# Ledger of designs, part 1: miniprotein binders against q54nc0

Scores and structures below are computed, not measured.

Target 1, 271 residues: q54nc0
Amino acid sequence: MKFKAKISKASILLKTVQNIMKIYNECICHITPDKLRFIIQSDFNDGMQVFCEIQRSLIFENFTIESLSDNEIQFQLDLESLRRVLQSATSNGVSDIFTNLTKVRGGPVLHFIIKSGTSGTVIFQDIPIVLLTAQQMAQINEPTLPDPLVHILLPNLKNLQKVIDKMKNISDCLKIMIAMNNRLSFEVETSSGSISTFYSGLDHPQFGDHVLSPDLQATVCVDIKKFAKVLHIHQLKPSEVVLCLYERSIIVHVVLTDIMITYYLPVLIKN
Positions, changes and structure headers below are counted from each chain's first letter, unless a header gives other numbers.
F, E and O are the ipSAE of ESMFold2-Fast, ESMFold2 and OpenDDE, as the mean of both directions, binder to target and target to binder. V2 is 0.75 times the mean of E and O plus 0.25 times the DockQ between their complexes.
Where letters were taken out, [cut] stands.

## First folded at step 5 (miniprotein)

Design eb4
Fold by ESMFold2-Fast, scan of step 5:
Structure eb4 (fold): chain B 271 residues (1-271), chain A 80 residues (1-80)
Amino acid sequence: as target 1 above (271 residues)
Amino acid sequence: GETVTIIIYVSDEEEARRIAEEIRRIAEEYARRHGLEVEVRVEDGTVYIRVRITGDPERVREFLEELYRRAEEILREGSE
């Protein structure tokens, strides 16, 4: 197999990596002719999952990919290592960044060549990876869920992050309510009482042929620290962030130009 | 625009009165400077504090920080 490319929008890739690594340091990287995907699996992170999809043309130029499995490659890598490489390449000026799949001392690595246009300095960096087979990759599927119970567009993420960061000091359980008449609330409760933050005048996303009644509402509980980690995504300035509630999970869909990130968080079940 | 409302409920009557008095004072002081809407009610041994903000909450950031900080102090103490 063969993969090589020039990284075109290193700053955007860096910000994306910085955000998803808040959930977990290790991921599966899946490269296809059309897309770059980062996947964080539930097995390693208390039931949380992240599926990040980036259009290949946004990130890669001079792109070559060859494999016996439909020209797709997949491997496990450390996101902190990738963040460090990208941060080095984007700090203090413009650099040309090239990457390819190769071997060092018999082990597979993702190799980087960073060429400074200003100083003429060339830096070589390697990230050790673990190659996955097509069969192993076939077992890694984004959850197929029914229509959500309720959904809403989140309010200003930066302001919401501040609210949730304060509420997490009160309780570990966050109660989230969405009503299809443009309302959203967050509540934490203790034996002494509660504090709730209510939002009204929000919008709902446009979903295909299924329109939910304005009278519908649903409430779920999630781990507040996990939810707080998702809200760091405000740094990417997404055009749309959708929150969907299901019986056993919540989904946060983050939409940017040529980038889609979906977070899956388990619902805390009380008998 | 979006409207944000914060509601604090405290079930202990003695603690509720102290919280209501403190939050009322802070809210009245801040509302005079920044024009936000604040309501404090004490009913049957519970206190309800409602803060309504229309528009950008960043304009009243310092008040919100104090409100959540006070809520943390009181609600956390009772969880022991």
Scores: ipSAE 0.610, ipTM 0.830, lowest interface PAE 0.9, mean pLDDT 84

